VH-VL binders against Transcription termination factor MTEF1, chloroplastic (MTERF1). Designs and how they scored, part 5

Target 1, 262 residues: Transcription termination factor MTEF1, chloroplastic (MTERF1), of Arabidopsis thaliana (Mouse-ear cress) (q84x53)
Amino acid sequence: AGETSDTGILFREKLIYLQDLNVDPHKALRVNPSLRSAPISSVVSVETLLSSTGLSRPAVGRILDMFPDLLTSDPESEILPVLRFLSNEISISEQDIPKSISRCPRLLISSVDYQLRPALTFLKTLGFVGRDTITSRNTVLLVSNVERTLIPKIEYLEEGLGFTREEVAKMVVRSPALLTYSVDNNLVPKVEFFIEEMRGDVKELKRFPQYFSFSLERKIKPRHRLLKEHGILMPLSEMLKVSDGQFNHWLLELRLRSAERR

## First folded at step 5 (VH-VL)

Design X33 (from L11 with heavy chain Y109W; framework fv_libivirumab)
Fold by ESMFold2-Fast, scan of step 5:
Structure X33 (fold): chain C 262 residues (1-262), chain A 124 residues (1-124), chain B 112 residues (1-112)
Amino acid sequence: as target 1 above (262 residues)
Amino acid sequence: QVQLVESGGGVVRPGRSLRLSCAASGFTFSSYGINWVRQAPGKGLEWVAIISYDGSNKYYRDSVKGRFTISRDDSKNTLYLQMNSLRTEDTAVYYCARHPYLWSGYKTWGMDVWGLGTTVTVSS
Amino acid sequence: DIVMTQSPLSLSVTPGEPASISCRSSQSLLHSNGYNYLDWYLQKPGHSPQLLIYLGSNRASGVPDRFSGSGSGTEYTLKISRVEAEDVGVYYCMQALQTPFTFGQGTKLEIK
């Protein structure tokens, strides 16, 4: 297997290196079996590239611990293209690339040609251009598969709500997080509650697509119940954008004013 | 295996020219911006010039601006420093040092690979 | 140009004892992106410079954990928790916030 009777020492050096980065070596070896035979120089080259972007050593360690497949990635062909895509095609300042990666480490394991660029092209057709272009805050949208994930969400909003593609595109640009929500677990239950229980006009969802960012069980349902108990109707934005304390204070003030005038 | 090797130094009289080369091996040269840094005998480090990974940005120390020209030939994995109108104060060991993979156009961070240096002596 | 000033200019340390080197910049090296554009380099006798710390506090690959960088704005410190014989050389801070990039005058570390 080895030329020299020091293969145990070389493997130990690799384990110590990983432990120094706070990478769990047993998890890394389980997730990435090719790490067993990979030279330590391969692992060091990946750390060096990530560190050269300005990422702190602990941040690099956290990323490598989260995605052990990166430990044996070829920096030039697998990682560098992602970094250049962020700087050249997304136009994220190179000094802000570390922040973008820290917010969405999955970017580093995503193919530029098969995932990131197709997603960017699709998002541009929806209106993510100019002032609404993809930023470091929205790079999470780039790691979602277009055909399997993004298009079905757009189609649900079109067909489920009776909206045109242009109307859906405006909603998504206004509330980009909408594309990160599960159709079955998030969108459908919230639409059903809005239509069936709240008796809402679906056109209001076009004006306030941020509706889908609020918890159905912890915010939407409880606040609707309180408003219904007091015979109060209000726009979704006024209902949902305030803290629990602000909402309760507003409700108490409204009730107090009604009592004073009677 | 990753290395930078400088060459082209020598002894010249004031007013003459020299061209330094920095040959890169063991990494993708076209992905890195490269710096020239010099050190006069017994003195500290002094930054001279930088070229971005794509060659679109070049910056120089004021004292060499107009006299020195930094350039690169990615097909040969080689960086150049053309030094014209040399002065005695240009006497130094010249190092090339790679910048991280990405260049912001005006900043650098962490020059992690340095050559061994080439000596330039300007004397009458 | 940004002027970098190091202190002390030289220090002598017994192996195993700590060492501290200060670096002051004539203007803030803190960029709006939150990073401090200050690097530390070590030049061992007869060798090329080598990177120790980048962006204020990040240890370069292969650099022992006994080296640490701290500071922000105009005041920075390089600390060695336990000086080893191999640490002898000249230490330089460098600002990389704007061109021309500028080095401090250097601090010579010697072992007793």
Scores: ipSAE 0.011, ipTM 0.476, lowest interface PAE 9.1, mean pLDDT 86

Design X34 (from L11 with heavy chain G110Y; framework fv_libivirumab)
Fold by ESMFold2-Fast, scan of step 5:
Structure X34 (fold): chain C 262 residues (1-262), chain A 124 residues (1-124), chain B 112 residues (1-112)
Amino acid sequence: as target 1 above (262 residues)
Amino acid sequence: QVQLVESGGGVVRPGRSLRLSCAASGFTFSSYGINWVRQAPGKGLEWVAIISYDGSNKYYRDSVKGRFTISRDDSKNTLYLQMNSLRTEDTAVYYCARHPYLWSGYKTYYMDVWGLGTTVTVSS
Amino acid sequence: DIVMTQSPLSLSVTPGEPASISCRSSQSLLHSNGYNYLDWYLQKPGHSPQLLIYLGSNRASGVPDRFSGSGSGTEYTLKISRVEAEDVGVYYCMQALQTPFTFGQGTKLEIK
């Protein structure tokens, strides 16, 4: 009586339920084939647990659509331990748990013992303590493997740029997103452009590690080319913090003032 | 095999005390919050109290607040209801009932497993 | 406290015919998360209560598809599409939006 067929009333009820949650049934079945035979009560149990945290119905649907494997997860043994970890070990307030999950749904599919707690311990050694402790804003750092992902990024910044571990730790605490970027696809190209084309001093990257959060192709390169074309030098923070419209307007005003004075 | 079994009921005079127990088996007791619900003879269901999975949150109906204390001992898979200053209107069958999800800061939604009940009679 | 009112208080149904029970709350049970915090329970004669429906419309595990729950806000309905002998008992709605949790008075379903 528990398992459902690919056809018939029980399977149709499941499809209607998923559609009501705005979960794509075709994608869900493709990603999670076990969903085809899973009883609808199991799917509803997962939704019930997630909604109990204060997540809105659309937010629950979005999460289940992103990670269809959750639809057949055991709520008590696979999901509840994550919620308790966020509340008890990270000390995220109950009102902020829904926000934490919405910002990083991958938390719900991450092992507390083998992923989340080891990552938290490692991040504390870098200086994510006290005023800089992990909060609902940066729980994304907890879903990265320490050995395969986090340590190689730290090593690249130490060895590749000639920084000490203390200096690297200060950089990542100041700009935590740095730990989420690919070394080969993000960090290396941005460092190469900074040193080779911008002729920058790597010490400026320690002072403004937020440099790595800006698009190389859509922001860094175009703005550098415009500044170079007009013979303008400025700090990275002044160059990159403003919107495209504000930058273009500012550049136009500087050019007009220069032309009027000649 | 998932079950809750209440015990500790009996016949007592007004003003006396009783301690009810609810023994859990067939599931991970420490993962669930548990309710006490009572039913007077021939009457409807009346919610009494709830305790969160970790024991940190406890809520009571007003008429028992200050007289009843809910507690749990996860090492024994047992829930308790200490009932002091009993009144004739406390006469009822007392059920313990499991709610499946984390209570601390979260809404409880339903009671999916119920015990068989234990009878408390308060008479003069 | 939220007051729950059921109607009718008693219902006699011929086997195979439908039955409908209404439940009204003194304030909306619709939470900001989009869910209605109303549950339905059945207590068969001599038995403990058992869960039928939770969050307004979700059938509990093992509950036959002839049972359905509907409604939102302050008005809820439990419907049995075709009553069977085993459905005899007292039906209770309960709000789980806030403590104290409160039950309706109960609706006794009998076979005619």
Scores: ipSAE 0.011, ipTM 0.553, lowest interface PAE 8.8, mean pLDDT 87

Design X35 (from L11 with light chain H31R; framework fv_libivirumab)
Fold by ESMFold2-Fast, scan of step 5:
Order: C-alpha cells, then structure tokens, then sequence
Structure X35 (fold): chain C 262 residues (1-262), chain A 124 residues (1-124), chain B 112 residues (1-112)
C-alpha cells in the first residue's frame, strides 16, 4: 500500500532521461504537470514512436521540448492517428513523414477529428484538390483553426480588398502562404503601402498574390524607393521576383545610360 | 527469410559473467526493437529485457537490473546481453525475439520472430 | 507489475473437439485507443515460442483460422475451434501494455 523512497528515485530517473534528450525538465513539468506522476515508460514510448518515423534523436528532443504535452500522450491513440492521417488522407510517403513533422511539429498535438480533417475539408472547398492538393510543403495550413484563423483571412481578402470568393480561392491556391500571414501585422501594412505609396491597383494583387510573401522593410520598400528615384514604373512581378544582385545590376545599367545622355 | 540466432551460452559458477549474442538476418535490424526472454528448466516464459530499435531505450526485469546490460551493434546486425554477477536462478534457455517498433506497426504485431535459444547454466 | 493468471493450467482434448483457455490480468490492458495489449504464444515441445494472437484478437501471419482471441480489459480467452495433433504444447498469454512484460503461467494442451 505505502510508497517507498523508490518513487523519488523513479522521478529523478525521469528528469535525467529528459535532460539526456535536451528537454528542459522544469519547463516540461510547468507546462505538463501530469508528467510528475506519469511512468517513465510513457515518455519512452512516445520517443520510440517518433524515432521510428525516421526523426533523429535531437529532432525528437526538440519537438518534445517545444510541446511537453506529448510526453504523456498515448502513442497509439494520440500520435499514431496523426501519422496515419498524413500517410492515408494526405498521401505523404512514409519516408517524407519525418520532414513533414520537422516542418510543422504542431501536427503532432493537433486532433485529427477536431482540427486536421476539418481544416482539410475547408481547404478543399477553396480549391486545394487534384494538382493543387495539400502536400508535405503546406501541411502548416492543417494546424490553423478554420473559424478563428482561416475564415478571417478569407474575409479580409473578400471584403477588405473587394474580391469575390472565387478570386480569393484562386489567390490562396496560387500562394498558400497567404493563409499563414497575420492580417494586422502582414497583410494590412503591405496593402496600405501598395495603395498609398506605390499608387497600385488592387487588381494587380489578384494577378500576383505572391506580393505578400516578400518582406515589406527589406525588399518591397527599398526596391520601390530605388525605382521611384529613377522614375521607373514596373509590374510587381518584375520588381520583386529578381535577386538583389540582378536588380542592382539593372539599376546600375540604367544609371550609366542616364549619365551618357547628360 | 527472417532469422534470429542466439549464441554465447554455457556453464558458469555463481558470480561469473557471460555475454550472449543474437545475430539477425533477413530483415532491417535497425528498424526493430529486440527482447530477451528466458525459460528456466521445466518452467514458464519470463521476460528479461528490451532494447529500442535505435538503442537509446533499454528496460529490464527488476531482478536483473544492475547486473545485465542489453546492447546492439547495427553494423553487425547483432544484439548482446552482458550478464554479470550471475545467480543460480538465472539458469535458463535465453531467447531473443524481435518486437516491431515501426510507426505503422508500433506495438501492434507482438514478438513475431524468435531465435532457437541458447542455454545458460549457473551452478556450483 | 501486472500479474497474468491462466486457467486451466492443463487440459486434454480429443482431436476435432474445441478447446478454450482463459487469461486474467491484474490491471486493465485496454487503452483509450480501443486496443487490448494482450498477446498469445504457443510453445510446441522442444521448440521456441511462436506468436499466435496479438492485440487481443488479431491472428499472426501463418496462424490457422481455427485459432481466435477474444476479451477486453482484464478477461481474455483463446479458442481453438477444432484441435489438431500439431496444436500440442504450452500456451502463454502476455501483457504488452507496460514493461516489464509479463507472461501467464502457461497452459499445457495434450491430446487424449
């Protein structure tokens, strides 16, 4: 009936195990209090399943440190269903699952029934089907809440910019990263700069939705300033797609031509 | 053709050491955890130890903790059991048995491949 | 440790008749995923153990369909619908829910 000092020894073994994985034990215990009473076999079972996918030991440790709730997850009922969903419903090959998880570790703490499958269904209504289906490269879209995250971005593009749902669907299928960007911190500042400073037509954003993937401070603003100084008007795609080296080379050639005509 | 073959058994006096080997062939050894299971003469099966597919996790029966060490050398497709401070109650046939730790079959297939066993006799 | 108890410890069966072996665990072997972590093994005289049933009710590769496993939680049964001479041996249940993995005492099946 009563416990002996063996319970304290077992707890210390658990802490040593976590430290060996480079998991912060104090952070893990703070975030996941149930870890205090969980048997070490539970933690080991999780590591064993994750490692069996092909993830390296350091990668497993980083994931467990990032999401300590995984340390007490049941591998078969909570983690394995995610792996099977990726393989069976997304059709990611088993060899590519480790890369998919490394790109988006949040997949492992996402419910298949309440998050991943509903998100996939919603994305299919936007046109992520056939050749544009969800792949290992854009699984990050599956971990975004439909009502709180995805729908508000769609609504901003529809109502804020005056686009139809069909036009928005085409934009996000061509540039899926749009659904990962913050409306307030990314989309709005880039739209305001485009309209107010660049004097752009919002219809161009439908033709080149990749505009939103470029840094406002490091790429968009600097290149616009250089073009404005030299009186050059350029389509967004030509302005932003070229490397810094190529852009600077063309700008230098223009400056040389201007000097020759003086 | 998947196989596990044990070796290294023998007759030793109490307090001595033996090292058992389990050679694997016909499958990707590095993808599987492997168990050691023993059986004393005329008695039932008794689980001894397991090592995970990557060698990072090891579990033991309490009576052998601190005395036995399980290890693997994937370059040689071989599992080992280092047995120190042997006792008469360690007398048994020792089997190695694979345990699937593949993500699609983790803990879902049981111990599906067993060796023929190697006999350890600890007597004075 | 989880204790596994088998009954009967021995039985004699006429060829062609059914046989049934029970296994009880001291703790539930049913996880939230719906699986029962109970395996059945057969050890024929002079041979190594062989897997018959895994996860309560799944037949291992190459195992005849006359073998079936059933049960959940703490009570499990292995049934042989038509016993054949080659089925002679000792049957063991084993829990695979947690380490240390533990076996039952074994049930010796003999032909009359």
Amino acid sequence: as target 1 above (262 residues)
Amino acid sequence: QVQLVESGGGVVRPGRSLRLSCAASGFTFSSYGINWVRQAPGKGLEWVAIISYDGSNKYYRDSVKGRFTISRDDSKNTLYLQMNSLRTEDTAVYYCARHPYLWSGYKTYGMDVWGLGTTVTVSS
Amino acid sequence: DIVMTQSPLSLSVTPGEPASISCRSSQSLLRSNGYNYLDWYLQKPGHSPQLLIYLGSNRASGVPDRFSGSGSGTEYTLKISRVEAEDVGVYYCMQALQTPFTFGQGTKLEIK
Scores: ipSAE 0.000, ipTM 0.398, lowest interface PAE 12.1, mean pLDDT 85

Design X36 (from L11 with light chain H31Y; framework fv_libivirumab)
Fold by ESMFold2-Fast, scan of step 5:
Structure X36 (fold): chain C 262 residues (1-262), chain A 124 residues (1-124), chain B 112 residues (1-112)
Amino acid sequence: as target 1 above (262 residues)
Amino acid sequence: QVQLVESGGGVVRPGRSLRLSCAASGFTFSSYGINWVRQAPGKGLEWVAIISYDGSNKYYRDSVKGRFTISRDDSKNTLYLQMNSLRTEDTAVYYCARHPYLWSGYKTYGMDVWGLGTTVTVSS
Amino acid sequence: DIVMTQSPLSLSVTPGEPASISCRSSQSLLYSNGYNYLDWYLQKPGHSPQLLIYLGSNRASGVPDRFSGSGSGTEYTLKISRVEAEDVGVYYCMQALQTPFTFGQGTKLEIK
């Protein structure tokens, strides 16, 4: 629990501060043991910096509860550079910084020099420039390690599917979420289903990379099963882009037409 | 140890110039905006000027606009206030004070570190 | 310019008794982010000003919990629950919503 030490009054004050922010003190101390000895002024300085961006107090509390290591971060050397990177290098407007952080709190625990800037540079080489540049809506791409996470996904698409780097770059720019998906848990199962069960041509995946954004179990498999059941072949985009209601209506009409011509 | 140390004050006649310096140590100077605040003998505090963390924004009290220039040299961790065309009403102790953790640079969320002040006396 | 008005301008308090200082702004200091851009400072005799409270109600590092700030918009209060001898000095409120930043006139606290 939150036991007091010989400096119990100061430690209690810190616990009260965390509780007021709706940060779980026990979880925070477990995840970040340095918090026990950190002065309360250090903790408050982090909250002050985050609040200065326009984040509401409850939003700041949720972020600090999610990433307790932030509670002992140096605001000037570890957090402020992230905010300035978003404003100066990504060109996110001051008003949109809170939205960017709320959408991807992991930005705040990511090094500008060792993570965010290298990722941005890499993404620019893939074609995230001009109208396709990184914005507040896709900053999640910046928190993935280039060598350990992003490059292996690009290599899987190149080597596993037989695509060129230029073709993969076009796919990724068209469907940026591809870079957020697990190779083993997302890409491979969906490719295997497409090739083995759907008898698809991999070139169609290049033309419709959004295929990987759809649930294998809740959308791809059920819709394929229904189409196969009725002997219907159609492009992936027609199969997957419509709502369940629209798909069912379309399928019903097609079945009725087929039944009339038996 | 986080500290600010002012220097450059003195006694001058009206119409003369002085340059005040504020030397910072113990923190990342380039991450903070810095204020100049003055206090005339026996009077209250009066805000004078601020410079943003990156030097791109500078704001002044109306009575010193066109006469005072705030600037910074991050390579030397030093803030400056160039005071031209000094008037008797500029007589005061001048403090530099940092504003904490403002990424936008021209709003303060509390000036938490202050220097000891440097005295400027303008008299004929 | 935003005008800051403090009351009272001076008060004398018996040690251990509470003290209360009011600050009014000519315009609301509540910003769109939900914070009130009002700070409280203490200047002890012969010393530089020191931060007590920032953003209306947040106590600065090292400031005893007997100090508290409250209020919103145009009306703010600094309270000392039990005045100690070391609390003697001049108290200033300051708005930091927009430049020029402006201080109140100051409130001189003395011990009886």
Scores: ipSAE 0.005, ipTM 0.482, lowest interface PAE 10.4, mean pLDDT 86

Design X37 (from L11 with light chain Y35W; framework fv_libivirumab)
Fold by ESMFold2-Fast, scan of step 5:
Structure X37 (fold): chain C 262 residues (1-262), chain A 124 residues (1-124), chain B 112 residues (1-112)
Amino acid sequence: as target 1 above (262 residues)
Amino acid sequence: QVQLVESGGGVVRPGRSLRLSCAASGFTFSSYGINWVRQAPGKGLEWVAIISYDGSNKYYRDSVKGRFTISRDDSKNTLYLQMNSLRTEDTAVYYCARHPYLWSGYKTYGMDVWGLGTTVTVSS
Amino acid sequence: DIVMTQSPLSLSVTPGEPASISCRSSQSLLHSNGWNYLDWYLQKPGHSPQLLIYLGSNRASGVPDRFSGSGSGTEYTLKISRVEAEDVGVYYCMQALQTPFTFGQGTKLEIK
């Protein structure tokens, strides 16, 4: 124990334990150097708590491999409060806790007091209440920093597009993924293309905020080019929500109807 | 130092009641489920009851159901076992023992901290 | 209820020799989560029980490496590679798969 954890047998036992969990020991030690001196009982305690939620051993291993800092976390003071927050404040059923964690492992390294609860409070002000409350499917929103991540996105939609806070709140509740998209890499390029190339009315983005969930290069641009080539105007929802086969069918249908009207 | 200390044992006649206490120190009591385990003189270990970390789940051995009640007061870091309608077969040393990482239910992985026990004798 | 059966019920070992204790359950203790819900405890004379092994094969904190647990499903083994005088006591297996939790009868280890 202690300094002897860096000596052959004890250190090798720890490496074997990590490999048994399918955790990459080299990556884990690089990301979390304190793991080198931590007792194996500490690592086992974390695994035991996570397994008690209903997570399979392979799922626990994947989570620990993704976030090696968890391997030396105090289960009682750092992990257990997150599980209780999900159960008591978000009201996720015991059976759904494993799915919530698997969908968003970052919950386990997030402070309840400094991250999760402030984020929940902020999201409630946007309208994530009642039938639109945060569920196991939306917990990813809880791991985003309010000041550095969430507020700048809201401000971009308000100030950049000229929307009111109430209008932005409706958009976000209808399409929660908006809060996960990069302003510079996702929102701005799609807005610029919509306004400059598609000559779209910004009001349409309030009606169909799911616009931002579609690939600019692989879906938005190609479909717009086809419609423009044939002089066809189509609502964003009809343009984007259909499969390639359905879009081609709609394009042929519209071309036929356009020809009949002359 | 992590510790559990039982008290409240004694000698009673059949049909009477006793209330056992288990005082916790050196750890966050509210984070753990706690068991009661008993051992009759010269016999093996026998599990009695468990209470979850939040008190919402309680489980009992069949022979004590309806007679024993497990409870906790986290403000006092204390576990209780209210024993009613005591029988001679309840004569034993009673231990409290924590289970690490018991959350939202009775899923347990080992009793890592035990008290020294308190003796209950039920005789005429 | 799950019935736990230990064998032998007692053994005497010369110091430095190995010892092995078996524990059988009336049904599988392997949960769908991949864990075997079997624990091993030691009760030294006049002392409270202490945890040795949990979840089949995991050594508890402070337990010497001469102790090891193995097995899965319904058959489990506790091994002591070299018995020392301080290992004297009664060894118990316990299933924690479902309530009521149940202990084996105990195995008494004595030094010759």
Scores: ipSAE 0.006, ipTM 0.503, lowest interface PAE 10.2, mean pLDDT 86

Design X38 (from L11 with light chain S32R; framework fv_libivirumab)
Fold by ESMFold2-Fast, scan of step 5:
Structure X38 (fold): chain C 262 residues (1-262), chain A 124 residues (1-124), chain B 112 residues (1-112)
Amino acid sequence: as target 1 above (262 residues)
Amino acid sequence: QVQLVESGGGVVRPGRSLRLSCAASGFTFSSYGINWVRQAPGKGLEWVAIISYDGSNKYYRDSVKGRFTISRDDSKNTLYLQMNSLRTEDTAVYYCARHPYLWSGYKTYGMDVWGLGTTVTVSS
Amino acid sequence: DIVMTQSPLSLSVTPGEPASISCRSSQSLLHRNGYNYLDWYLQKPGHSPQLLIYLGSNRASGVPDRFSGSGSGTEYTLKISRVEAEDVGVYYCMQALQTPFTFGQGTKLEIK
C-alpha cells in the first residue's frame, strides 16, 4: 500500500515538473508512453543538458513540448553527440549553439552517424564549403534525409529541367532553401506556371533560383497577372524581389512609358 | 563502475614540482569536463581548475595561474595537473571530480563523481 | 569572485528531527537561462565529497528524498526533513555560475 501511494506521488511530481516547463503532459504521455515509467531524474537530466548550452528555461520547455521523445533520451549518448557535432564539425561557436537549436530543434532528435554527418558530406559535394559552408542559419539542411529527400530534389532539377549536376549545385548553393521545398507541392507547380503561363525560359530559373522561394498564390501569380494585363515583360528578379509598393510604382512607370510611345 | 582515481601526490620542498594524475573508468571520459578541487588539512573545499570535455577551455583559481597546468589525454582516459613552483599553501588533498554536461565552466550544475584524493604536502 | 557564506557553521540535531542550512552568495546566481547555479555537497567523515543537490533544487541520483534544496538569487536553503545517523558530515554550498567556482566555508552536522 505504501509503495503504490509512493508511485502515484512520483507520477504527480512528473506532471507538475512538465507543467512548470509549459510542456503539455497529456500530449507528452500520448506521444511518448515511456514517460510513465521513466524516473524524473532522467527527465530532468535532459532539461539540465539543454539549459547548460545557454537555452532559456522557456525555450527548453518549448523544445521538449515539440519533441516529447527527448524527455526519455539518454543525454550522453543521444543529445551530447549532436551538440558536439555542431561545435566541432560545423564549427558553430558555443555562444551560437542555443540560436542554432532554437532555429532547428529537430537537430536534437537527429542521429549524428545516420543523419547529420551523411547530410553534411552530401552537401559538401554540392559546394557547401568555404564561405558557403553550413552555418547556424542553414542547419535545417542537415535534418533532411539524403536518399529520400535531398537526392530526389537534385534529380528533379537535373532531369525535370534539363540541368547538369554542376548547374544544380550552383543553384542550391545560391538558394539553399530549394532543398527544403516539396517537389510535388512547391517545385512542380512553380515550374509548370513558369513554363505554361509565363512562357518563361528555364535557363532564367538557374540564373535566379530564388524564384522558388516566393509564394505561387500570393506573389508569383498576382504579379504576373498584373504584368500580363498591362502588356509588360520584366526579368524574374525585378518582378519578385521588390516590395508591393515598389512593384506597383515600377508597374506605373512602365505603363506611362508605354503610353507615351508614338 | 564509474570511477576516478588520483595519484602522484607526495612530500616536496617549496619551489619544487609535482604532476598529479586522475584515471577514469566506467564512463566515456571524453564526454566530460573534469575539475581539480583541493582541501587543506582540517579546512574546507577549494576549487582549483577545470578542463572542458575537448580540452579547448581551461580555467584556474587566481592563486595557481601560471604555476599549475591542467591537461587531459583521452586516449589514456587520464587527467593531469602539473604543479610548478609549489608553495606551503598548496598543501592539501587533491580530488578530481567529473562535471556532467560541461559546455562552459560557469554553466555546469554539479560534480557527481569524485575520486578518493591524493595528498600533497609542501613543507620547508 | 563570488563569495559564498554559510550559516550556521555547526549544527547538532537529534535523530529524526529536521535540520536547515543556509547559504548566501555575494551576487545573484540566477542565470539568464532561468536556473540558479547553486549546488550542495556532503562530505562524510573520512570520505570524498558527494553531490546532494544541483541547480538549487534538484536531487542528485541516489540522494534520499528527505533532502531538499530551495531558494533563488542570493539566498538558498538545504533542508533535511528527518536527520539520520548517516547524514553526519560537513555540508558545502558551491556556486557554478562563473569561474572561479567557490564553496561556502562548510556546515558541520552532528548528532546529539
Scores: ipSAE 0.012, ipTM 0.551, lowest interface PAE 8.5, mean pLDDT 87

Design X40 (from L11 with light chain N58Y; framework fv_libivirumab)
Fold by ESMFold2-Fast, scan of step 5:
Structure X40 (fold): chain C 262 residues (1-262), chain A 124 residues (1-124), chain B 112 residues (1-112)
Amino acid sequence: as target 1 above (262 residues)
Amino acid sequence: QVQLVESGGGVVRPGRSLRLSCAASGFTFSSYGINWVRQAPGKGLEWVAIISYDGSNKYYRDSVKGRFTISRDDSKNTLYLQMNSLRTEDTAVYYCARHPYLWSGYKTYGMDVWGLGTTVTVSS
Amino acid sequence: DIVMTQSPLSLSVTPGEPASISCRSSQSLLHSNGYNYLDWYLQKPGHSPQLLIYLGSYRASGVPDRFSGSGSGTEYTLKISRVEAEDVGVYYCMQALQTPFTFGQGTKLEIK
């Protein structure tokens, strides 16, 4: 008969440790096979570093469950540089580091040299400086690749809509979420609907770049159809920023006021 | 090879000064906080001082506060302990010891690499 | 300051027999992050201290599994399941919850 090896005992200790953190061990091992042979002390080192920032143990567990590759990361060379970048180059206060990470855990698996710093530099050229600087609230912008993701979005707005770089920069600073939206799946369909169906003036998109934050199928199209049906024109901000109840109330009031012109 | 090597110990009279050095090699020195720990002849271990990874935070035991200054030069991978107004009770072997994964504030665990120590004798 | 008290102060053990060392802290070493900030060190005669256990129960790299740490809050124990000749030396607990960091008095382990 076979005996339980020392490696089998150590593996069981690792499974118990992960379960105690509320990390799914089977998912973690599937995603990160290196975890099978990694010493438990290495895994604990990652947890300890993350906890030192102020993250609660459950929050650390959730992050490690989302990104099991972190369990075998070298804390000193792979994780610590991210924390220092947030503190020293973005100047996020120590108390806000946990908030920044919780809002965007992907920061921890992003290279400072090849992803975060290039993204920060690019964003600064767009106008994310001074009062509009990157803070704990918008670090999600830092995890997007400049060449493959951010630049194509800027180019689409410049060339596709006929805007200058300065005009596009003002739009994205005013509505930073714009840089998180897909060109093909979000921007293009909304622009096409605005130009072709709504017969809108693209200059209005510069005044209200938040247009792209609204659902095309559940808000933009239904509200436009209702306005078109009643022959009503209104600015995008009035059309989209209000609740369904407020929009319907306003529409009813406008129809009542315009009744004599029919 | 990961190592710490202390130097600068010697024999001095009370009231004099010594500067201890701790040279680090084989790891990214700037990522670690470093402690000074001393041991008087035939006595137990006594923590002396600590410096954070970035040098912004320094802490001392009360008996050396105002007399000792801990500092680091990351360009030389070296830790220092400037010891002024030395007293006979400062006679000890002085060790430097790193602790891993100290990012912000002071929450250390496990001093995993220690030097061989350097002897300081304050004769009366 | 946090006071660390070890018991016993000296211990003689026959090779192959178990040994147990206790450490008590004057206040809880359990941080709000869920860790117990207690470490165990061994200093062999004429040598520098070496880390055995950190954060209460985690074995340092290269430390044999015959060494184990347990406890939480104010009461901690270091156990050696089978004492060997090379285990001779002085064992220290240390709290790293707050500065100044403080060591216990030390426990001298000798072979009978």
Scores: ipSAE 0.007, ipTM 0.535, lowest interface PAE 9.1, mean pLDDT 86

